# Ledger of designs, part 200: VH-VL binders against q9h9l3

Target 1, 176 residues: q9h9l3
Amino acid sequence: PRKMVAIDCEMVGTGPKGHVSSLARCSIVNYNGDVLYDEYILPPCHIVDYRTRWSGIRKQHMVNATPFKIARGQILKILTGKIVVGHAIHNDFKALQYFHPKSLTRDTSHIPPLNRKADCPENATMSLKHLTKKLLNRDIQVGKSGHSSVEDAQATMELYKLVEVEWEEHLARNPP
Below, E stands for the ipSAE of ESMFold2; O stands for the ipSAE of OpenDDE; V2 stands for 0.75 times the mean of E and O plus 0.25 times the DockQ between their complexes.

## First folded at step 10 (VH-VL)

Design P45 (framework fv_unasnemab)
Fold by ESMFold2-Fast, scan of step 10:
Structure P45 (fold): chain C 176 residues (1-176), chain A 122 residues (1-122), chain B 107 residues (1-107)
Amino acid sequence: as target 1 above (176 residues)
Amino acid sequence: EVQLVESGGGLVQPGRSLRLSCTASGFTFSDHYMDWVRQAPGKGLEWVAEIRNKFNSYTTYYAESVKGRFTISRDDSKSIVYLQMNSLRTEDTALYYCARDYFDSGYYFDYWGKGTTVTVSS
Amino acid sequence: DIQMTQSPSSVSASVGDRVTITCRASQGISSYLNWYQQKPGKAPKLLIYDASSLQSGVPSRFSGSGSGTDFTLTISSLQPEDFASYFCQQANSFPRTFGGGTKVEME
């Protein structure tokens, strides 16, 4: 296969009223779902809101977490030059303060053939949880202890693989 | 620079045990899968075992010819991967290489040690 | 197990020749196929990974192609340092398996 990875990030709230989303965990998996990176990341700013219900991040995870600047360097080394798959991936890139070339980016929230296979409107933005249940018959993001970014990244890669041949042919004919 | 140094080989009688070690340096050992590959005198390469990293639960895999007799393990604090070889047979005679398995966007052995020789003979 | 059949077992060639080595998998392995070079008394060296990606530091005269079951390693213009044994290896599934090897010898 091509050099292809899937990413999922978790963010916590920083800044006034916790409205700024800051990176607090990043998971990256390879084409087969093996974990290349999975670290808790310490934001440079004071954490106002852990957003634990969604992020799964707790105060304990910040003890000895990798500082943002160091984590960013590690992550970018893995992503650079690769096709990067994500779900609503612009949020992950924003948290990383990183621009990834559009030609090497695959967003499973915006792939019409994937929605078509799930019997969903082609232009709708479906959640990762819904697509995974419909197409892979697997429940993810179960419970109220927060999401597993490893689980989400693995599901995202598996979803992309369902449409990979068709979508890569489409992109070759219609470069972004 | 990346280095892998194997040790622990020797002459041993059939049915006995040996433990091989591979000491790694020059990279973040704990981030990598590690493999053992052997080569019988004048023959080709045979993959023996793999141990994955902490992110992948230290999962182990073995060639059918060694399953149940060999155990691969690692000590990340010392940057060492081990191969415990029990119930050795004459067909286990080979040069044993330690290899780093680069698994970012594929799976391939990008660095190899010089090997340690195991001779199983009566 | 996935069997890797490599051919030829040996080839005699002269400097400047184009050398082609083939490797066939008994099952589809996508592009999870690597090529290694081994010189007498030395450890193997990675040449090509993922069927067609050239390893850093390896001369551009080496190239790989193929997908699925049929793969080829090509040396476009053989140099004196290229007389060696070459092995393919599949990394699609466990156990990992190697081809039988091809010895490139001086004519």
Scores: ipSAE 0.586, ipTM 0.836, lowest interface PAE 1.8, mean pLDDT 92

Design P46 (framework fv_unasnemab; at its last look DockQ between E and O 0.03; V2 from the best seeds 0.00; counts 0 for: pae O 15.1 > 2, placed apart)
Fold by ESMFold2, look of step 12:
Parts: C-alpha cells; sequence; structure tokens
Structure P46 (fold): chain C 176 residues (1-176), chain A 122 residues (1-122), chain B 107 residues (1-107)
C-alpha cells in the first residue's frame, strides 16, 4: 500500500503583537516512528514571540535554522503522495502554506473510533496529550519547557495505528 | 554513482583490535542508516551492527555476538562509517561488508561495498 | 532473535525453469522481509523489499510474496545470470537476521 508518515509542527509568533503563527520546527516520522525530518525553521518575518512555553523554541534554535522557503520545499517533497497523519493537522498545513489532499490526510483529533477507545465523546476534539496518556500510557508535553514535535509526531502515529484497519476501511467506503 | 569502499581489514591474533572504515560517495550520506554485515568463508550472511542518522540520534544496535566488543560510529563530515573491533576472536574471521540502509521506504540494504577481509588466527 | 529458515538449501535448474524459494520466520514479521542475490565473489544485491516490492533495476521475472511467517521468492523463467545464491532477511526487529541461503545451480 501507500506509504504513511506523521507530522507535527511548532510555531512562533510573528506579525502584530506576535499573533500570527509562523512555522519554527517541523518533525516527520515514518510508520515505525523513525525520524525522517526534524529541523528548526527560520520564519521569513521577524519573530515577536517565541512562545517557548508551548513551542519549545528558543533564540539559539534560530541561529542555524533552515530558511522557511527551503524547509517547505524539503517537507513537501516528503509529504507528496503519502498518507499524512497529524493531530489538528489543519494548523500544520496552514503554517506550511500547503493543503494536502483530504483523501490522504488523517487527523487523530477527529477520528471517532479513536475517541471511543479513550472513553471520550466520539465527535469531540481531544488533545494529543490526553489521548496519548489514556491509550499509550505515555506522558508527553511535560512541564513548561514546551512541546517536542518529534515526540508528538511519534505519539500521533502510534495513536493512528490503534484504529488504522477500521478507519482505512471506513474511508475506503466513504471517500472524503 | 553510489560507492561504498571498506578498508582496514587484515590478519590479527585473537584478543587484538582492528578498526574498519567505510568511505561513502554518490549520495547524501548523513540521511542514511549504515550497517556492517559479515560473511565467514563459505558461510551465510550475519548482521553485525547498525548506526542511525542524526535525526535518529545516531542510535546504535549490535548483534549479541559482538556486543561489548565492537563499536560502530560515523563521521558525517567525511562520509565515513567505522567499526572498532576489540577483543577479536577466531569466530570473527569474515569478509566485512558496509551496507547502506534506506529508512524512508522501509529497512533494507540497497547498496553494499565489496567488503574487507578480517582474519583472526593463532 | 528471529530465526529465518530457508528452503531448499540448493536447487538444480535449467534456463527457462520456474524456481521457487521459501523463507519461514520463527515468529511473525508482518511484511518486513527482504530478498538478496549473491554471486560468487560478489557482494549481495537487493532484489525484493517489504516482501513483494521489486527493487529498481531488478527484472520483473523476480517476484516476492507472503506475510507473517511464510514468504516466497519466485523466478518465473530462469536466465543464465540468475544462477546464484539467494538470502532472505527480516527487518522486523533487532538483530536483523538472514536465512541460511539457497544456491540455484545449473543442471
Amino acid sequence: as target 1 above (176 residues)
Amino acid sequence: EVQLVESGGGLVQPGRSLRLSCTASGFTFSDHYMDWVRQAPGKGLEWVAEIRNKFNSYTTYYAESVKGRFTISRDDSKSIVYLQMNSLRTEDTALYYCARDWFDSGYYFDYWGKGTTVTVSS
Amino acid sequence: DIQMTQSPSSVSASVGDRVTITCRASQGISSYLNWYQQKPGKAPKLLIYDASSLQSGVPSRFSGSGSGTDFTLTISSLQPEDFASYFCQQANSFPRTFGGGTKVEME
């Protein structure tokens, strides 16, 4: 079958009052959780707010970061033609200025069977941290040092595997 | 053209050390996992060690028969993989291949060097 | 460790013959099974990865099948350049392990 990857991104604040979310880190893992890509990315605009408590991004990470245009090209080459798994993945695609085909997109924040396994409302948007703790017995995003996009991408892939057979069959019968 | 060239083999006495090198060219070395595989004279293939890439923390794996005696390492700036072999035994006598591993589309050895011979005797 | 049992250990065949080589894993390895060809004095060459995917540049007369524990390499019409040894290898877990090999020889 078609190859599958998981993606997670971290964003910093640019623009007025630092309210625009700009890509500052992207991690991509394969089906087995091996890291295919993990780079700090320099936004094309001035960084107003590193958002370190959530992003984990600090000034030193930007010193040798890959410029956005170059990083985007590298990332899109990896994603093209693949099933891409993410959590609230629309935010990641927005930060990449990219839209992946919906038929090849899997969003663990909106998979009813996955919510059901976690004893959560099927139509609720559940956090990655909650699903990971409940279903994988792992603590991610610990403390105030920010998220790890590698850790989050790996967790996202493992969560999808729990429902992969059921959900792929569902999507085959109900194309998006 | 992808090339893998092993060197550093030779004849040594049991208990001694050797260091193998594998020089890579023709591809982006830093993206790949690299492995050592050996083949004793007239025998089959035995996996020895793997070193992963920077994105995967250069994690290393070893066959049980060599764990604690052999160390795999890499220098991405020179495109070289090393195998430090300590406390060599007669059972380590083999042709040692360097192999490129491809992690993006699966785990398999898609390119192999010609090998370097290690003989542990007497 | 996952033991890979290959059979037969040797096959005598003629050009044009269909050759089938079997590889069995001691426990399930899903589809993480690779096939290599090795000619005397040469390094192994990848033929098939992930049980059934044909490596670039490998002739379509080679095919692989199977999942779980039982895998097969098939050469649909043997050519003179196909007389060689063939090895399976599992990539499911560490240590990576190879089958004992199958030598395909001219009758």
Scores: ipSAE 0.316, ipTM 0.772, lowest interface PAE 4.1, mean pLDDT 92
Fold by OpenDDE, look of step 12:
Structure P46 (fold): chain C 176 residues (1-176), chain A 122 residues (1-122), chain B 107 residues (1-107)
Amino acid sequence: as target 1 above (176 residues)
Amino acid sequence: EVQLVESGGGLVQPGRSLRLSCTASGFTFSDHYMDWVRQAPGKGLEWVAEIRNKFNSYTTYYAESVKGRFTISRDDSKSIVYLQMNSLRTEDTALYYCARDWFDSGYYFDYWGKGTTVTVSS
Amino acid sequence: DIQMTQSPSSVSASVGDRVTITCRASQGISSYLNWYQQKPGKAPKLLIYDASSLQSGVPSRFSGSGSGTDFTLTISSLQPEDFASYFCQQANSFPRTFGGGTKVEME
C-alpha cells in the first residue's frame, strides 16, 4: 500500500499590497497523525501582511524560519511518491511552487461522499472547520491565535479516512 | 411527471405490524434519497425515516420515536420504498407520506405522495 | 435533537397583507432550512429551500431569509390561495425536524 500523508500550509502576504500568498509554515502528518514536518518558512520576498488572524504567523516566527528554497526541498522529499491529502490543496501546492501528480492527490474539499456524510451538498465546497465539526465533532481553528497547520493537517487526514475505502474504489474505477 | 403513490395503510391493533409501500415514477428513482413523513390527525409534520444510496449500499436514519420498530428499505429495480412498521402503538396513528429527497443544493422534499392512513386502535 | 420553534402558531390576515412567519432553531443549522405550504386535505408543497431559494413554480411573492438560527418566510402580498398552513424544516442534522406550523387564516 502506498504511504499517505496530509499537508497543510499557512501563507503570508508578499508583493505589492500583500496580495501574493507566500508559504510561511508547512505541516505534514502521516496516516496516524504523527507530525513528519512542521516548520516556519521564510519567504524570499518581504512580508507585507502576516495575515495573523488566519495564518497564526507573527513576525517573531520568522526570526529563525527556514528559507523557502531549503524548506521546499525538505517538503518535496517527504511528498515524493506518496498519496498527499489536503483541503483545498491546490493552494498549498501553489505556495510550494510544486504540483503533485493528480492521481496521487486527495482534496477533501472535493470529495462528494465526504460532503454527503456531513449532510452538505455533494458538489459544494465546505470548509475544513465545518467538516471537522460535523463529522469529527471537533472544533478547530478556534480563538484569535490563528490556524494551527498541524491541527488542520491532522483533521484533514481523519476526514479522509472516513471515506478512504469508498473514494479509493471510486478513483480506481475513474482515474483522474 | 413525478408521481409517488403510497399504499399499505389500514386499521390495526396495538402490537401488530404493517408494511407501507411507495411506488415512484417519472424520475430516476435510484438517484434520490427517499423519506417517510407522517402527520397525526390535526397535528403537524413529523419526520420518520430516510434511506440514502451509497455506492450500491444504503444508509438509513430514523426518528427516535420509531427506532427499533420501523425499518425503511428500497428496491431500486422496482422504484419502491418501503416502511416496515412493527410493534405499532396508538401514537403511530397518522397519515404517512412518502417524499422524494433532493440533495444537490441542499436537502429538501420537493415531491410528496398523497399519503396512506395508518390507524392503530384497540 | 434540533428543536424548531415556529411563530406565530396562527395569524389572521386579509388579501393584500404582508405576512411574516418566523422559525428559530435551537442550534445553528446554517442555511439548511426549508419551508412548506399545506392546504387542508393535501400533501405539503415545497416553497423555499436552502433558506432563501424559491422552488420552481412558486410565486415570487414568497421569499425566505435567514441563516444560523433565525429564519423568516415572507408573503409580500397575500392572495386568496395562500390561506393555508406553513411549516419550516431543518435539514442540518438527524433527526430531521419540523416547526409546529403556522396557520394563515382569513380575517
Scores: ipSAE 0.000, ipTM 0.571, lowest interface PAE 15.1, mean pLDDT 92
Fold by ESMFold2-Fast, scan of step 10:
Structure P46 (fold): chain C 176 residues (1-176), chain A 122 residues (1-122), chain B 107 residues (1-107)
Amino acid sequence: as target 1 above (176 residues)
Amino acid sequence: EVQLVESGGGLVQPGRSLRLSCTASGFTFSDHYMDWVRQAPGKGLEWVAEIRNKFNSYTTYYAESVKGRFTISRDDSKSIVYLQMNSLRTEDTALYYCARDWFDSGYYFDYWGKGTTVTVSS
Amino acid sequence: DIQMTQSPSSVSASVGDRVTITCRASQGISSYLNWYQQKPGKAPKLLIYDASSLQSGVPSRFSGSGSGTDFTLTISSLQPEDFASYFCQQANSFPRTFGGGTKVEME
C-alpha cells in the first residue's frame, strides 16, 4: 500500500574502548514483510567489540561483508522518498550517517497510541521485544546468539500497522 | 542500462519440452524478484510464474494453468532466470516476456524484455 | 482468483482529449494495482504503480487513482504517441491477474 519500508540495523563497537556504534548489518522490509535488503556491512574502522550477544555478529560475518560506503549507497537508494519505520530509529540513521526527513519517519518507540494499546504509559520508551510480545503475542530476540535484524524489522512494520490509520490521521492534523 | 533478453523460444510439438532463458544486465539481479508473463497472439497479458530473491528464500509461484508443468529457476551468478516448460499444450502458444519485479512500493514490473515466441503445434 | 474487469475495451479519441480507463477488482486489493502501456509489436511499459505512483520518465499527463476495488487511469490531454493498449494488473494476491485491456485508437 504506501511507499513505506521498515529498517533495523545491528551495530558493533569501534573507536576507543568500543564506545562508537558502527553499522555491521542492515535489514529492510516492505509493507508486507518481504525482505528488500539484508547484508552484513564492514565498518571502515577496526572492530573492537562485536557485541555478539545483541548484534549476532561474529568475525566470520565480516569476511564477505559489503564495505560501508557501498552498503550505505544501496540502503539510501531504498529509503529515499519513502516513509521509513523503525524502533529507536535515530540510532539506525546515526550509524548510516544519514538524515531522513522527520515528516517521513515513524519511530515505534515514540508512538503514544501504540503504548496505549500495550497498556503502557504513553510517553515511556518501551522495547521492541516488549511491544511485540504484548501486541502481537510473539517472542523475538530469543536466546543468547544475538538478534535477527530481519525479525526486528518485520515486527516493527507489523506494530506500526496496528496504529497506522490513527497515527497518520494525527500527523496530518499535527504535522511535525 | 537495464536490459532483459529472452531466448529459447521456437516451434515444438504438443507434449514436448522447451527451456526459456532471460539474461539480465545493468542492475543488481540478485535483489529483484523475476517473473514470466505471456501473451497469446492477439490476446491480453497472462502472468505465468514468479521467483523471489535470495533474501526471500527463492520462493516460487505459478499460475494454475501451468502448475506441475512449468518450473521457474534462477542463477544469480550468471544473472539468468529460466522457465522450464514441460508437457506443452497448444494453449501455451504465446510470446513469453521476462519482467523485473520491484517490491518497495507494492509489487510491479518496471522493465520487460522484448519476448521470445513459443509456438506449440503439430 | 481475482478477476480484473477493464472498461471500455476500446475508445476512439482525438489529440487533446481527456481519456479515462477504469478497472474493477472482484475483491479488495488495497492499492496493489499497476497500469501498463503496450504499443503494437512492443513489450508493455510501466506507467503507474501502487495505484497512483507515476513511474520515472512517464509524462505527467498520466495519473492513476483509486483503492480497494475501483481504479482509474487518466490521460489529461491525449498526445499522438498515446494511441496504444492499456492494461491494469493487480499485485495483491497470487496469481497476479491483468485486465482485458483498453485500446485507445484515433477517431
Scores: ipSAE 0.744, ipTM 0.889, lowest interface PAE 1.0, mean pLDDT 93
ESMFold2 (binder alone), look of step 12: mean pLDDT 93; pTM 0.947

Design P47 (framework fv_unasnemab; at its last fold request DockQ between E and O 0.55; V2 from the best seeds 0.70)
Fold by ESMFold2-Fast, scan of step 10:
Structure P47 (fold): chain C 176 residues (1-176), chain A 122 residues (1-122), chain B 107 residues (1-107)
Amino acid sequence: as target 1 above (176 residues)
Amino acid sequence: EVQLVESGGGLVQPGRSLRLSCTASGFTFSDHYMDWVRQAPGKGLEWVAEIRNKFNSYTTYYAESVKGRFTISRDDSKSIVYLQMNSLRTEDTALYYCARDEFDSGYYFDYWGKGTTVTVSS
Amino acid sequence: DIQMTQSPSSVSASVGDRVTITCRASQGISSYLNWYQQKPGKAPKLLIYDASSLQSGVPSRFSGSGSGTDFTLTISSLQPEDFASYFCQQANSFPRTFGGGTKVEME
């Protein structure tokens, strides 16, 4: 219904002791959850820690991965001019080395009405897994083989749609 | 510059088969849904089939009038989408367009080829 | 199948006229409606997508409105190059369906 997409990224550890988070996968879905983009991304730096339990990234995924610079260009073409929905989305934008206008950004980890519907404190930062279980009765990020960024992006869009009307009205009256 | 070029049309007898191709250039073909839309002489537009991109498992959809007779497929390495048409009927006579289906903001055909003519007649 | 009823089937108009074409869906399609222009012997060209979004390169005299079941394409001031056929198309569900078309012809 709107020029709106949802994004979720997976990061691997680079730099000293693997403490730097570098983009290794990005998934973008449209309003209905169809996948616009889903590629493994090769960081320009040596991967120290795949963080496989959370990222789902393994060495084999890097063999045909899209180089960071190319992937970034493809992703930004999709995001530019659109409302972008994410969960703790500042982490995704940081990994992309990208600034998206705050007026077009929707972060489901910081939407008070969404927490209210989940019977959580309005100012708390709740996990995507918790909100999805409470509001959509769906288990995501199950098992120990890593998260699916596609699944996470789809859940994020569905969560936003629960509060879209009231939150967009709020933002129109109270521009960021 | 985005281009779509259809080929494979022609005159064919009822009950026979024909294979259409659409060669794409100027964009990342594998990221897009691709559709076939036809137009019978002097009539309006009729959607025929869609094949989704690699991210959506190459899922296919068909109009009821062609289901079981037509097969849409694609070769991402060559940037070609195909329409295999079997058991052709005179009602299949039309100009067949290949269209790129953009789905970032709704679903819409933003680029079309010039079409290839299929005539099913004795 | 979602039936798309387009009105009128044809309209005679003069340069400078405001032309309005309507499209009605047999069931709710949210904003998943597109408008295409087709000139004789040419492939269709996208004008409006997602009910009201103007495609890049399309003149601002074209606008779309509506949601749910009732949709309108408006040409605010008809130009010589606008004499053509116009089709609406729903993209809410399969099969995707088109309206019957509206021919805008010179009076």
Scores: ipSAE 0.758, ipTM 0.895, lowest interface PAE 1.1, mean pLDDT 93
Fold by OpenDDE, fold request of step 15:
Structure P47 (fold): chain C 176 residues (1-176), chain A 122 residues (1-122), chain B 107 residues (1-107)
Amino acid sequence: as target 1 above (176 residues)
Amino acid sequence: EVQLVESGGGLVQPGRSLRLSCTASGFTFSDHYMDWVRQAPGKGLEWVAEIRNKFNSYTTYYAESVKGRFTISRDDSKSIVYLQMNSLRTEDTALYYCARDEFDSGYYFDYWGKGTTVTVSS
Amino acid sequence: DIQMTQSPSSVSASVGDRVTITCRASQGISSYLNWYQQKPGKAPKLLIYDASSLQSGVPSRFSGSGSGTDFTLTISSLQPEDFASYFCQQANSFPRTFGGGTKVEME
């Protein structure tokens, strides 16, 4: 069974100096790249830094954004019981104030066979952009408009699929 | 609870048109793909059309037997999926089911309506 | 198009029997195979999705297996309410296609 989804989130800065990363967009795709979820999300606290250059989030996106509490419920419903694939996924889970079981989590930023395939040090933390270019010959996160969480989630899933068989076997022998 | 209620079926002559409707309730309609599946009297099931949701650009797919004649569409504000059937043929005679299409783990029809009957006869 | 060949077309069985229905795809469909039950005058009901996942609320006596081209639906111990028609359906590619169906009848 391929109960597998990929997730990518965009965060904005909240708090007195904007140092708190708050969820502002979340995208989830299935194994084939179909979009299961893609919503702008309104943080519970005032946004002091949209981080637009990276997040792609602008003030206009918050006008009809889904409140965090509601969005979190929707997202958790999708993730529950599934293998969740992400890149540096601990940041996404932190922003969601949710932690998926480790045994059902796949982080493409910490898969040595993936780095090896990309001719990178196995224990290095490579960017999604770099891995995608090297292994999929595709450019993501281009331009000045910021990231697309849908694009990033799709790329993450495709990268994982390259090493799925090997990595799943490894995890079966070495459960987290 | 999830409910799908089809309507719009009837008796028509070949070459005529009908529009079927399926009204959904009990779930977030806009999050799901929707499909039409038909069953001729005493026969098996035949997939007719699929329409995807807002996240997937409302992309549509059709069986070859209905391409160019049938159009699937949806109104998320009303929780309704439609099937516009033009240039109807006798072989289009069937019970038409509306089905909710889940795509989180594979693609499958987890809820079906009771169907609406379309009879094409001269 | 992907053709789904379902066997047998009909089977006579008794309560308590183990019943096996097979579905063969004309080409590889991975695990994108679903099983439905249909009783006379009723809409189809989902039993199994993604080849082997049991739909919520469906009795555990139903199980699905297979991958690629060959798939099997098994009823471990047939119950009176299981006499019905069963259909497989591939969801790997468009158009979506169904098997011809299997009617499980009382012996």
Scores: ipSAE 0.933, ipTM 0.958, lowest interface PAE 0.5, mean pLDDT 96
Fold by ESMFold2, fold request of step 15:
Structure P47 (fold): chain C 176 residues (1-176), chain A 122 residues (1-122), chain B 107 residues (1-107)
Amino acid sequence: as target 1 above (176 residues)
Amino acid sequence: EVQLVESGGGLVQPGRSLRLSCTASGFTFSDHYMDWVRQAPGKGLEWVAEIRNKFNSYTTYYAESVKGRFTISRDDSKSIVYLQMNSLRTEDTALYYCARDEFDSGYYFDYWGKGTTVTVSS
Amino acid sequence: DIQMTQSPSSVSASVGDRVTITCRASQGISSYLNWYQQKPGKAPKLLIYDASSLQSGVPSRFSGSGSGTDFTLTISSLQPEDFASYFCQQANSFPRTFGGGTKVEME
């Protein structure tokens, strides 16, 4: 049986007008929610916009942050060969400059059975915050200081577990 | 090669204290949880305490029989886990094992030390 | 606390025998059940983790099965080095708890 992890990343703005999303934090948890990785990451480019309201990243976090190339190596070592669960996970992979096999990727923002359990339209893109509140009775991403990527990765794994059997069977019948 | 070496055991009177140490090598210590498990002479195994790693807030857990008397701690820079044992009782007499606690899919003790003996008697 | 009841407490067997050891949890523990071997004067050694996963370096004659409350360790063809005590341990909940052990001895 393949091991499963959940990932969540926070990004800052780089490039012209801060519109490029660059990785500044990554958290990875295992199936039981134990934290395998949680580091602030220094982007290779100048940070134009910390996006603190959403990212939770401040200048002080970059002082001891792991350089992107080192962090990427550490992260990819953990992800290789595993089923990786995330929410809107294509954004995380883009920030990592990484391609994970589609057959090993699970995106809680695009799972119709999960939306059904939340009494939401099956094809709607629902936020992690809303799904977590509806299905786990938890409030995440509270306050005005940004998200916690550990908390978000843990919530993502718990949400996936609610539909794991059904969705894995669906994917076996309908390979991506 | 993974190695765990316990030390600090000995003979003590009831009510006294001892501190056990477990020195780890051959793996990235900061990536693992660490536990103490004891075995009274001629008896089975009893879990004592667990300490989690930095990413998991160094959270500690204790068996009810030792709660309030024993303290587990770790020093990641030295790759050492400790068990401070206060108010020792004769029923604490056992061989104390240090164990590496793997948590990739479940929780299990994949490597054990040889143990250090604690004898509590008057 | 989750109580782990292990059966039998001892078994006499010969080399080549199939040996079956059972472990029952007082409440459901999913598949969070581990098996350890302990020889006299030695530290325990992990055999099986998560009910059925074989630890690296452990011979394939050892197997584990079960989920929920009922678990089994099987030695398909007992070897001389397999005479030892065996313990199950649940890792579903704190406190972690062990079964009372099963001593496998030469007939």
Scores: ipSAE 0.571, ipTM 0.848, lowest interface PAE 1.9, mean pLDDT 93
OpenDDE, second read of step 11: ipSAE 0.898; ipTM 0.944
ESMFold2, look of step 12: ipSAE 0.529; ipTM 0.843
ESMFold2 (binder alone), look of step 12: mean pLDDT 93; pTM 0.948
OpenDDE, look of step 12: ipSAE 0.000; ipTM 0.579
OpenDDE, second read of step 14: ipSAE 0.890; ipTM 0.940
ESMFold2, fold request of step 15: ipSAE 0.521, 0.494; ipTM 0.839, 0.829
ESMFold2 (binder alone), fold request of step 15: mean pLDDT 93, 93, 93; pTM 0.949, 0.950, 0.948
OpenDDE, fold request of step 15: ipSAE 0.008, 0.933; ipTM 0.589, 0.958

